# Designs tried in a protein design chat: VHH binders against Putative ubiquitin thioesterase otu1 (otu1). Part 8

Target 1, 329 residues: Putative ubiquitin thioesterase otu1 (otu1), of Schizosaccharomyces pombe (o13974)
Amino acid sequence: MSSLRLRLKYENQSAVETVEANATVGSFLDLVAAKFSLPRNSIALKFGFPPQDIPLVNSDVPLSTLVSSGQQILVLKNAATSFSTNEPAKPPIPNAATKPTFPPQTEISNPPAVSHQSKNTSQDPPYVSTPIGDIALRVMPDDNSCLFRALSKPLGFSPYELREIVANQVLSNPDIYSTAILGKPSIEYASWIRKETSWGGYIELSILSSHFGVEICSVDVKTGRVDSYNPQPATGQRTYIVYSGIHYDLAALAAVLWDTDVDVVLFDASDVTITPYVQQLASLLKNMHYYTDTASFSIRCTICGTGLVGEKDATAHALATGHTQFGEY

## First folded at step 21 (VHH)

Design s1 (from r1 with G54E)
Fold by OpenDDE, fold request of step 22:
Structure s1 (fold): chain B 329 residues (1-329), chain A 125 residues (1-125)
Amino acid sequence: as target 1 above (329 residues)
Amino acid sequence: DVQLVESGGGLVQPGGSLRLSCAASGFTFSHYDVGWFRQAPGKEREFIGAISYEGSYTYYADSVKGRFTISRDNSKNTLYLQMNSLRPEDTAVYYCAKDRGTSYEFRSPRAYDYWGQGTLVTVSS
């Protein structure tokens, strides 16, 4: 009987669980509750991109009818009104320099081939109509190559080639890309990022934007914040990606919503009118709950005391200061 | 020259199984995603599924999900399609294709730059 291997993500925690092929939604929920020490009634489960709810109403439904092996499942805690009994939390012993946890790049060594359900839903992609045309979300597969796939058309290189460019840049500049910045030696990082199972993020965006002389603007769905990589691009061109907390998609100007071949994916970097339109798309996506509330873990630099939020801030801080020791608030 | 050669097609009974192979040559097979398509008589070519260049990820159309499995052996430059629980509606010419690598729409035939000649699969009682 074929088992389901599922990737669970809860806030900053990740786990891989294997369940039997006949496992029910109810039994799976119990497993998730136990794994993350969450009350069963406070758990919501989502899967796919855009994230869809796993119906929890019918606990006897076979899980295999809803999800596939290798699929990522988002675990969300519903804000139960926690009556905070103020028990004085014992001062946590300052455990060792928590390496800036890059968003869980689950080095899943040899994950079995993950089947992604491409719902051919004949449904138009999310889009906003603007004076210049429709800004549409081009959805990348829910795999660790979403960043590279999103940038393949704008940059004109395959995901494989883009990974190689990153790896080579890291290897050629070990002084810039120190162990403190990368979280591992440059040689190891280069080997790691060459794997199609390795998730690209801030470092890859910085390297690729600089390498190609293109500005990459990452628009965060949750906050509407725009992170600009290479804000003075040598080419004068800009592309937009959409970040949903754990996934990257592409924002394109679509002449025809169902025809991606005619998409405009490169814009004039001096045109300030485009960014607000992409932010409108992000707002639409937010309302559609197209984001993972990855608890921005509040971390503090243990060297200088600077408060940081999330991996990106930690990385930026490390780059700016050389400080690589972080602790929980 | 890039070549893709499908094999393994034939006649099979409903509920039966068939395994197709695609031999690739003329390019670095392990650097590109590859996919399967099919075309039934009088219909458009449709996406079946794709597999990432290292084989860690597979993507399927809903019509074949749970019945078909795509795999690859990069050491042999070969793509496979295992088809189980075959139905009369699965009757078609099956094609393997190479992803061009510069398109994000991997379900579209336009994302692929090279195609095989196809192999016929007939599901009939």
Scores: ipSAE 0.904, ipTM 0.964, lowest interface PAE 0.5, mean pLDDT 86
Fold by ESMFold2, look of step 21:
Structure s1 (fold): chain B 329 residues (1-329), chain A 125 residues (1-125)
Amino acid sequence: as target 1 above (329 residues)
Amino acid sequence: DVQLVESGGGLVQPGGSLRLSCAASGFTFSHYDVGWFRQAPGKEREFIGAISYEGSYTYYADSVKGRFTISRDNSKNTLYLQMNSLRPEDTAVYYCAKDRGTSYEFRSPRAYDYWGQGTLVTVSS
């Protein structure tokens, strides 16, 4: 007898449960009711992206015929004793041609309580629940390639390849990328940005957004400010990164929090609803102090990007890392 | 054709050391992060560690920190794993893997698009 591994999510609570593949919808509903201390008749279950109801009226149906292992199951408490029975069919569209509608633009009823993300002992990524699903932070390694790592999935190229694209653009356009703009000659900048220890910033965001025709929105954790690179993107697509003051991470619509393969990381650039959700994530991260206040830094290590306050910090950094080159912050 | 070939596995006593090699071909080795995984009998594939494409950054699972060291030689297209203070729990088939470069879960096997056939390490007395 095989089994299903499912992520259950109820408000800010989550759990991974393993059930037998022959478990019925009814037996699963009993498990969920016990797990979250909810009246069985008040529970609605949804799965997939966009979230769809698990039919509860046929409680003898094996759960495995409806969901796959690794899926997230949204658990909702509602006032009705039955949520999923006799759902109205979508009426026919009366126009002469069927127009496709992307699923992220459809809002599904949100629970009425505002949920604050607390520390989770199961090591979940930070996320916020929204009407379209979970907007999650995909945390990049704490190294100087974090900008390039965050953009690798949305842009479809490795961090090495993204650095090469930047270097080649700088070399091909030395009148634009002058010493005044770069702080060093274009040849030196191109060699520098190719090194995996070189921290990328706004110059790289400008080049990559233009090169790929994708809008890149950087959302600042401390302030919630959104900086848009290439706001009229040729592809009509937008991606979101989250800036903590010295680190970049990726914001994703996560159909399954632990399965990044099904993340949505590119959005319609004309969709006005996603940016506020990423700002909600930034607000959560601010409350967790997931940011660095750069106002107190006077210098930075140009090798690893670390912000430093003064001569003692620079000396300690050099002794610990061997990095001895510093620039204005 | 992309190939990764592990070597250096064998039988070693607890507390001993072993050095694994992974020869890479069919892709530009120096452009990609690479990692080591292991799989004990009846267990899932476990992340051991990863190293960035120039070798400046290394990442380790907690279970091997301080005992294992990952390195690479890009001029020889070779990834290494130095294993010290070996324990019976380290008995497994060890795999090297190439990061696809477009996944951000580098501790997950799903971040890797090419794998070696593995080399067996047995730690027993």
Scores: ipSAE 0.728, ipTM 0.901, lowest interface PAE 1.2, mean pLDDT 80
Fold by OpenDDE, last read:
Structure s1 (fold): chain B 329 residues (1-329), chain A 125 residues (1-125)
Amino acid sequence: as target 1 above (329 residues)
Amino acid sequence: DVQLVESGGGLVQPGGSLRLSCAASGFTFSHYDVGWFRQAPGKEREFIGAISYEGSYTYYADSVKGRFTISRDNSKNTLYLQMNSLRPEDTAVYYCAKDRGTSYEFRSPRAYDYWGQGTLVTVSS
């Protein structure tokens, strides 16, 4: 039975939990409660972007019907309506300002950009032939700007500009982009995402898709799943990116495989025929092992040479050392 | 107006080194990737390398990898190309280029919207 691997985020804490495919919302809630030592009745769960509530009313609903493996679940503590029972004001215990040693904010380190050394073999990019033409993988560099580079042509903006758009959107909408969602205050996130060394993910995809009124479909190589950002685009246009676990590439309709200038990168969002073709490309890539299992991939820190396994180790290493540069063995 | 001005070209012996500079003006230099290209006589313009807008990432053609180094100083609006272990086949006019920012194919000349006039590098005994 296929398990769901979910990323839990509660305040400054993050955890990865694997639940059974038949796990219910109720059982998941119990797991979350136990994991973060929260009262069950005080927990709200959100997923997606913009964050949507996981309905907790029916605890018997299979979780798999609401969320997909690999998704982040935001755990929120519902402010109990403190019924102010007027218990008499116990005298102000003097605020010994014990500077709460805020435990070092485990910076949810963006998964290390594992440089897929695309063996520059002079080989044609991976592609699938379809009735409408060749759907080709346009490979982005193994830098932390792969998302922005992939979207530069479809959206008509530079990676710098795209980052600025994200930063500005976050700053302008602090209620939407809370610390809980971002993992850090909006001001810090904005500063962080402006750095070319900061990896863009689902937050950036959501913001950019909405901002430009373009649907962005992320096709996961490992699963073939399509994550749609802004499914009702104001422009009626759609673009496709390919997600390999730690990297984003672009899927384009290539008129000429070696000439990217003539690529079609925007599609009619109402054309339902394109998505299956991109999924075929993803399937091809899967067979080529063009994906990173974030749970088991072997990487090394390029700074100190330490061998690491999986995203968890990379994150731990980054937290421990400050080293955020990783490469494939 | 956007301007790119290459300098530092000249005659060098095989195995020698040369450093090229490109002075940029007329745009916010630190917001764009920039690259180096070269064109030998009778050949097409070829990609040498590029550097990201903050300078954290560099990309090189295989033909120059390990020999050439690209760097930038955003405070000076200047791009550099350090060329070591020069070979006769490196003889070309070298061009600095500004990435337009709207192409994902940074190795293609078409990804760049502004070019310098070039500087000649001759590698000869």
Scores: ipSAE 0.894, ipTM 0.966, lowest interface PAE 0.5, mean pLDDT 86
Fold by OpenDDE, last read:
Structure s1 (fold): chain B 329 residues (1-329), chain A 125 residues (1-125)
Amino acid sequence: as target 1 above (329 residues)
Amino acid sequence: DVQLVESGGGLVQPGGSLRLSCAASGFTFSHYDVGWFRQAPGKEREFIGAISYEGSYTYYADSVKGRFTISRDNSKNTLYLQMNSLRPEDTAVYYCAKDRGTSYEFRSPRAYDYWGQGTLVTVSS
């Protein structure tokens, strides 16, 4: 039975928890309570974008029916309605606003762009042959814009325009895109995501899929898991991207492998055959080791040559040195 | 109207250097990737390289890697191609192009929607 791996976020704390596939909302809540030392009755859980409440009323509901593996769960502490008796609290003397030293926002370090030197080997892109044609991997440059480049054709907008759409959406909806969600104030996030050096991820996928009314399916190479952003009815359209841990590529139906102009990149949401085909591609890629284990991958700083292991080391290195260019050994 | 105007072409000896410029107008230059192509007589147009819209990233064909450098000045709406260690096989008409922004195949001429008239570079002894 496949376990659920969930990312928990509580204030400035993050944890990854793996629960059994048959875990209930109740058991998960107990886990969260224990993990963050919170009273069970004071916890609210949210997931998705925009954040939605996990109903806690029925504790026997399987968690897998509500959330998917790889999802982030926001843990919120409900202010205990302390029925404090209305004693007219004497207006607290405005103690001098000690400038809240905002703890240094742990920059959610975008995984270092590992420059896959696209060995221009004249080799056909990875593909799987299907009854409807070849599902091919269209490889994006490793330039922190891979997500936006991958979505440029499906959505019909340039990487610049797509970044602007994300930035504007974040700025226009500060209640949805809170600091807790973004990891930084909306204004800062908007400025950050507008930079071509900023890596797009699940927030951008959520925003763009919603904005355009297109389902974006991200297929994870390592696990074969499909993360669907903005699921569409049968009348809607869907595009597929491939996630290799630190990089996004596009999956296309290729009529001609060497001619990307004739690629089909938008599919009818009613076509249930496409997802399994893209998963076959992901499986092929997995066997080719076309994925980065962010926890254990060996990388080298291309600036100073320092060897690093995993995303954490890369982030630490970047923070310490300012070096953000990494390559695989 | 979108315009791209190449300049700086000419005759150069093998091993020499040349700098090409491309002046862009009629669109927001800083919002688009731009690239260089060349076409030799009797050959297909080939990708030389491209630069991202802010100039943080450059991409090169293997044939020119280490010899050619692409840069841009967004304040001047200008794209540059510095060519060093020129060879006779580099003889071609060089074209500046605007990426349409809706193609992921940036090495393909089809990814670009506007082109300059080109400038001739001749490498000969």
Scores: ipSAE 0.891, ipTM 0.965, lowest interface PAE 0.5, mean pLDDT 86

Design s1 (from r1 with G54E)
Fold by ESMFold2, last read:
Structure s1 (fold): chain B 329 residues (1-329), chain A 125 residues (1-125)
Amino acid sequence: as target 1 above (329 residues)
Amino acid sequence: DVQLVESGGGLVQPGGSLRLSCAASGFTFSHYDVGWFRQAPGKEREFIGAISYEGSYTYYADSVKGRFTISRDNSKNTLYLQMNSLRPEDTAVYYCAKDRGTSYEFRSPRAYDYWGQGTLVTVSS
């Protein structure tokens, strides 16, 4: 009586299907073809991260040997032809001592065309479709903790805890985090950053990157510029945040677009393919005007990166934050 | 032992007001966001609102914005929900919940790792 509950996604359509545990790849392909009104010979199926093809050549294989219940199946429309390469699947072995690797895939078959898609509804997050799945924006609440909220899932700590980590690093390293760097004494800065109303910036990104050994890439919506915070030492992991001029959000590989619990938010730092996908997301967001126009700023706070218009704004910023170091924007 | 205990539910006339309380223990209340959800019979839990760990920021579902007010008193480890202009469709079991802190979808029940037992609110003539 066992079954697989699978989430099917074709372009902007999605459906949940339950199939018997003994369902074959062939019978599943028939179901998918009927569900989306597609010719069965035009369908390619992928699952997981990184996206892996479900082999269609051996249609008698039980689907349960290839996918697990709850997984999303990406349905792609290909040219009406067979795949050009047969590769036998290796069966999994029960060996907890074997270190699995997630190497980058090299595709030598005819992959489907990459395309941009706009949002379907006001409930959907902004996203771009890529060969590896949807790169989606996970929008943070509109409050001054947005940097810390965006980093909470990748780093595994709450905004309160991340602020405490920053404060402790500032206090433990006063020669690095001097008044000249912080714009106020390290003790005052630590007290200030602990408050949930204090906006975090590049100092916090640098500290958190170094503390966790995670490269943090901030992708600017307006310009597409990537500001990389590189740790020493490094764990080899990278996360992406999206900067709109006054707000930080998280970029995620959404295995299920509407289910943030299964997002992939940490990537191999050596993977050269993810950054361009996040830049595509930033380009979509730019076209949606999801940014503050920094062209009107004449100065910026060199401590937190905040763009400011003139002396009045700089004075207000200094009074509110204690940051007194400004440069041209 | 994390505990969240709701109180203040009961029967109230349409247009009336009711104040719910949630007493928290077993964790440092002031370090975590907390929220209110409700569940009508046969329906899924519905997000009502959330409040940040120092109380500086509040968030509400559109269905209750302007009628409900969330507050907290960190010195008493207590979360509150003031409900005004109550309607029959507000009838539900109301739950308070503790945000785990590492899920950024605070409107989803999945963002919360601990829940109270709930308190019934009935809005009826």
Scores: ipSAE 0.706, ipTM 0.894, lowest interface PAE 1.3, mean pLDDT 80
Fold by ESMFold2, fold request of step 22:
Structure s1 (fold): chain B 329 residues (1-329), chain A 125 residues (1-125)
Amino acid sequence: as target 1 above (329 residues)
Amino acid sequence: DVQLVESGGGLVQPGGSLRLSCAASGFTFSHYDVGWFRQAPGKEREFIGAISYEGSYTYYADSVKGRFTISRDNSKNTLYLQMNSLRPEDTAVYYCAKDRGTSYEFRSPRAYDYWGQGTLVTVSS
């Protein structure tokens, strides 16, 4: 009755194997060793995102307690073998807010997370297997252009070009994009958003969805909340991004999990079936702690940037650090 | 025509250093991310590093972190790779490549629409 369908990847070799749901780690390891003609004791197995080791020392453990059907299992041969020697690519930490949070629209003196070397980003992405294929997370580089990078394939324009479109819309419509809405004059906002270090958020989503006539659905990892931008799109098309509190990634229907060129990234906006699958992907990501929990902060130390909850927390912070200047978070 | 031309390859001893250059023409260099790949005989093309179009962000493969530095000079339309602490395993043909801008898997060769012909780096005593 119940079985696991797993995608095995070893170097350039791929295979789909079906095993009984009660198969053990040990029996699976024997199958993998035979399949790829590898010494059993030279094999490491990884799954998920970021890639995590399948513990091989507990060979009697049912495989189904560790992995889900449809997942890709990365098979590695020991000793000077891997694509990386360090931790895999670090996605941004998800947000737990009731809506997607956006940092204040005042200019940030420094972008967060300066040059960060993501490790192991070419590895197996998180995904949910469905009757229509894999709904996979396509992880964007760890930089402040992540929103624009996530939208580049669905909208067909580079991050540079998308920033230019936003800037031009702001400049062409200063009565709509006023200082009250932007937090600064439209001319200054346009100059700011053109910089590749400026983080895009809900203003950019609103502008781009309207400009291209595409619905953009942002799915929050922490809460599963879906925020829809342009819900009656002129093109009848929808795309999904995944919001983790400080980062945006793209959700795609992956015809081939490791081949992003054949992803389906635009969906019929009248479709009612894809959104729940993306929410299931978000639930998987939540269980992996793929989010930043910024909920409950009401106060921020303006000296060190620490988020704080209420007067008692601020008092404790002041006693511990000597910092006594606070503002709204 | 879009053109990318690598230079600076050669023979170097283990532990040595080498600087590669990539001259770009036929496109607005400052509007696109660019990257370095390498290919050893009999192996697939391996991602080395990428740099964002203004140079604010750099990305490296784990195998080269701390030893290689990617940089760009948009006024000269040139991409650079400084390679330090070279090992025999770094022996390969090194390629520069232009990101097409609409493929978000920048560590994959498939994200790049134009390639140089490569420059050979040999690390041997």
Scores: ipSAE 0.681, ipTM 0.878, lowest interface PAE 1.3, mean pLDDT 79
Fold by OpenDDE, fold request of step 22:
Structure s1 (fold): chain B 329 residues (1-329), chain A 125 residues (1-125)
Amino acid sequence: as target 1 above (329 residues)
Amino acid sequence: DVQLVESGGGLVQPGGSLRLSCAASGFTFSHYDVGWFRQAPGKEREFIGAISYEGSYTYYADSVKGRFTISRDNSKNTLYLQMNSLRPEDTAVYYCAKDRGTSYEFRSPRAYDYWGQGTLVTVSS
């Protein structure tokens, strides 16, 4: 049974919890309450970027329908509206702001791009034939820039430029992009994401989709779930990327399978027929085992040769050594 | 104006080594991936390899893997191609190219928007 690995953030505390795939919102809330010693009724949970509320009204809803493995969950304490009626006592003079010693921000290590040695077999890209044409997988290199490369054509900007847009957005909106959201101060995050060795994820997808006014739909190969970023795009346009657990590719309508120049990569966001076709592609890929179980995959550090199991070990290794280059055995 | 100028080509014996350089100007070199291509007489231009804009990642065609190495010095706006164990079939005009940044097909010449004039490499006994 597939499990969800979630990163919990509560104030200055961080935890990683693994829950069963059939875990409910209610059971998860109980886990969070216990983990951080919070009253259950005082907890709000948020996920994604911008942060969205996890609906807590229906406790029987499977958590897997709302969040994906590897996601960060923000735990917030709801201020009990104690309606105490008491009188407006005089605002005490704000004493000197003791410099909050920011605890060492655990680098939200984006899962190391496991270089799938794409056996360059001259094989046609995976595709599904549909009534509108062939939906083909355009495979990105197994580098930490796969997201930016996948979005380069749809958005019309280079990977460098896309990273700069993200960095600038984070720097310009430190209140929105808090340390709690980013896992590090905005200035550090901006510096980090500018590096070509830094892996882009849901934060980058949220920022870029909003910035360009384009809906980005990420289709998960393992589950077939579609994560939509900016579901009401100002441009009325949508693009599709394929997520295999540790890697992003692009789904394109291919007029010619071997000619990427004529690919349609932007769709009408109001066209509801396209998403099912991309899900068919994802299903094909699933059957081809074109996904990585981030919980159990074996990788090695290409710098020091250390064997690692799963995203957690990779992240820990990266944090401990600074080594961020990983390969499959 | 964007300029790419290749140098270092020449005659070399089979099994020999040669290092090509490409001097870039007219654009921010460190913001773009760059690549090497070659074209033999009567053949299409073929991808040799590319390097990411910071130089952390390199990509090679299977035909040159293990023999050729691509590197860059962003402080000098220069791209390099170290060629070892050269073979007669490596005889070609070698081109440096700038990635346009808006294509995911980096092995295609169409992904590149500017090219050098090329430098001739002849591998012969």
Scores: ipSAE 0.892, ipTM 0.965, lowest interface PAE 0.5, mean pLDDT 86
Fold by ESMFold2, fold request of step 22:
Structure s1 (fold): chain B 329 residues (1-329), chain A 125 residues (1-125)
Amino acid sequence: as target 1 above (329 residues)
Amino acid sequence: DVQLVESGGGLVQPGGSLRLSCAASGFTFSHYDVGWFRQAPGKEREFIGAISYEGSYTYYADSVKGRFTISRDNSKNTLYLQMNSLRPEDTAVYYCAKDRGTSYEFRSPRAYDYWGQGTLVTVSS
């Protein structure tokens, strides 16, 4: 029997729940109400990035028809949805505009001219116009492999292959990748990172950037901070990923906005002008509230990366998963 | 030689159910995402659903969400599509496909480097 694994977030609380694939919206709403001790009639549910409403009127609808396994469900009490009021007021669609607007944006409807793209793209990706062209966000599926999916095109390997490279580097260099650095023995870390449900982070960025000789710049949406991995890359090449608090996406120079095959995803690492353009994209995304506020997390599981609030969340996590290693977030 | 072989197609009445299988060979099945597409006469191939290489994540087209369930059994190198509440507009040739892994457009046929020959599903009274 298949199941959905969902991350629930309510204010400063976060939990991973596994529900049966046949769970209805109504039964899920009951579970959420009980989990967070909320009146059922006060709850609004949102999913995805940017957050979209889960319609509650059709309580008999299977939840799996609306959300996918691995997605985060935002739980709100007495909510005006954080994006609903802004959806009717749209900034200009950049097809005819040169300057990006920074008011919050939600859904953008822009039918493409190419028949293949029109079937599978319901809105334009976020992008900014720059002197070198459009820098666009290429949104990864909302699952725990998002880091590896974002890096698959610039590095030329699948998420499976990238995880294998990380695992093999950890195993081949146990003096570098010690228990103190990894939070577990290198053989256990290698087994863990091979699992597609294991969320990758800075250790993986460090390993992959070094292995491929490519600088990887992670641009934080909320702060605009740029974390550079391998700043003197042997290949002289740099790629940019966009970090939204719990999700990684790829920044690309989009010669054709709806055709990702012609994206430029590797840049000359000596070109000092590219990073500010990606920071401009991050600023647009910040104004769209395209981020998860992780400041409420006080600790994290160093085994799976789950953000946790306080000792009771850590205890529940340990009981549910068997993970007992925690660090500051 | 990579092969993907669909089976289980046929004639079914509206409201009925059908289970499609896709037998994979010539590559390590458990290392790749795989998906289902369909093509009705006179139409382009339409994304139906995809499933990650360990099966932890599934994605569906809106047109089939809630009616179709994609699954895989890596020990049998087999991809499945359970189709329920079938409608006449579900009539199409159904294809399974192997994701190349270096394109994040998994809803586009361009993300897939190998395809099956297809199995016909006809939904008619």
Scores: ipSAE 0.714, ipTM 0.896, lowest interface PAE 1.2, mean pLDDT 80

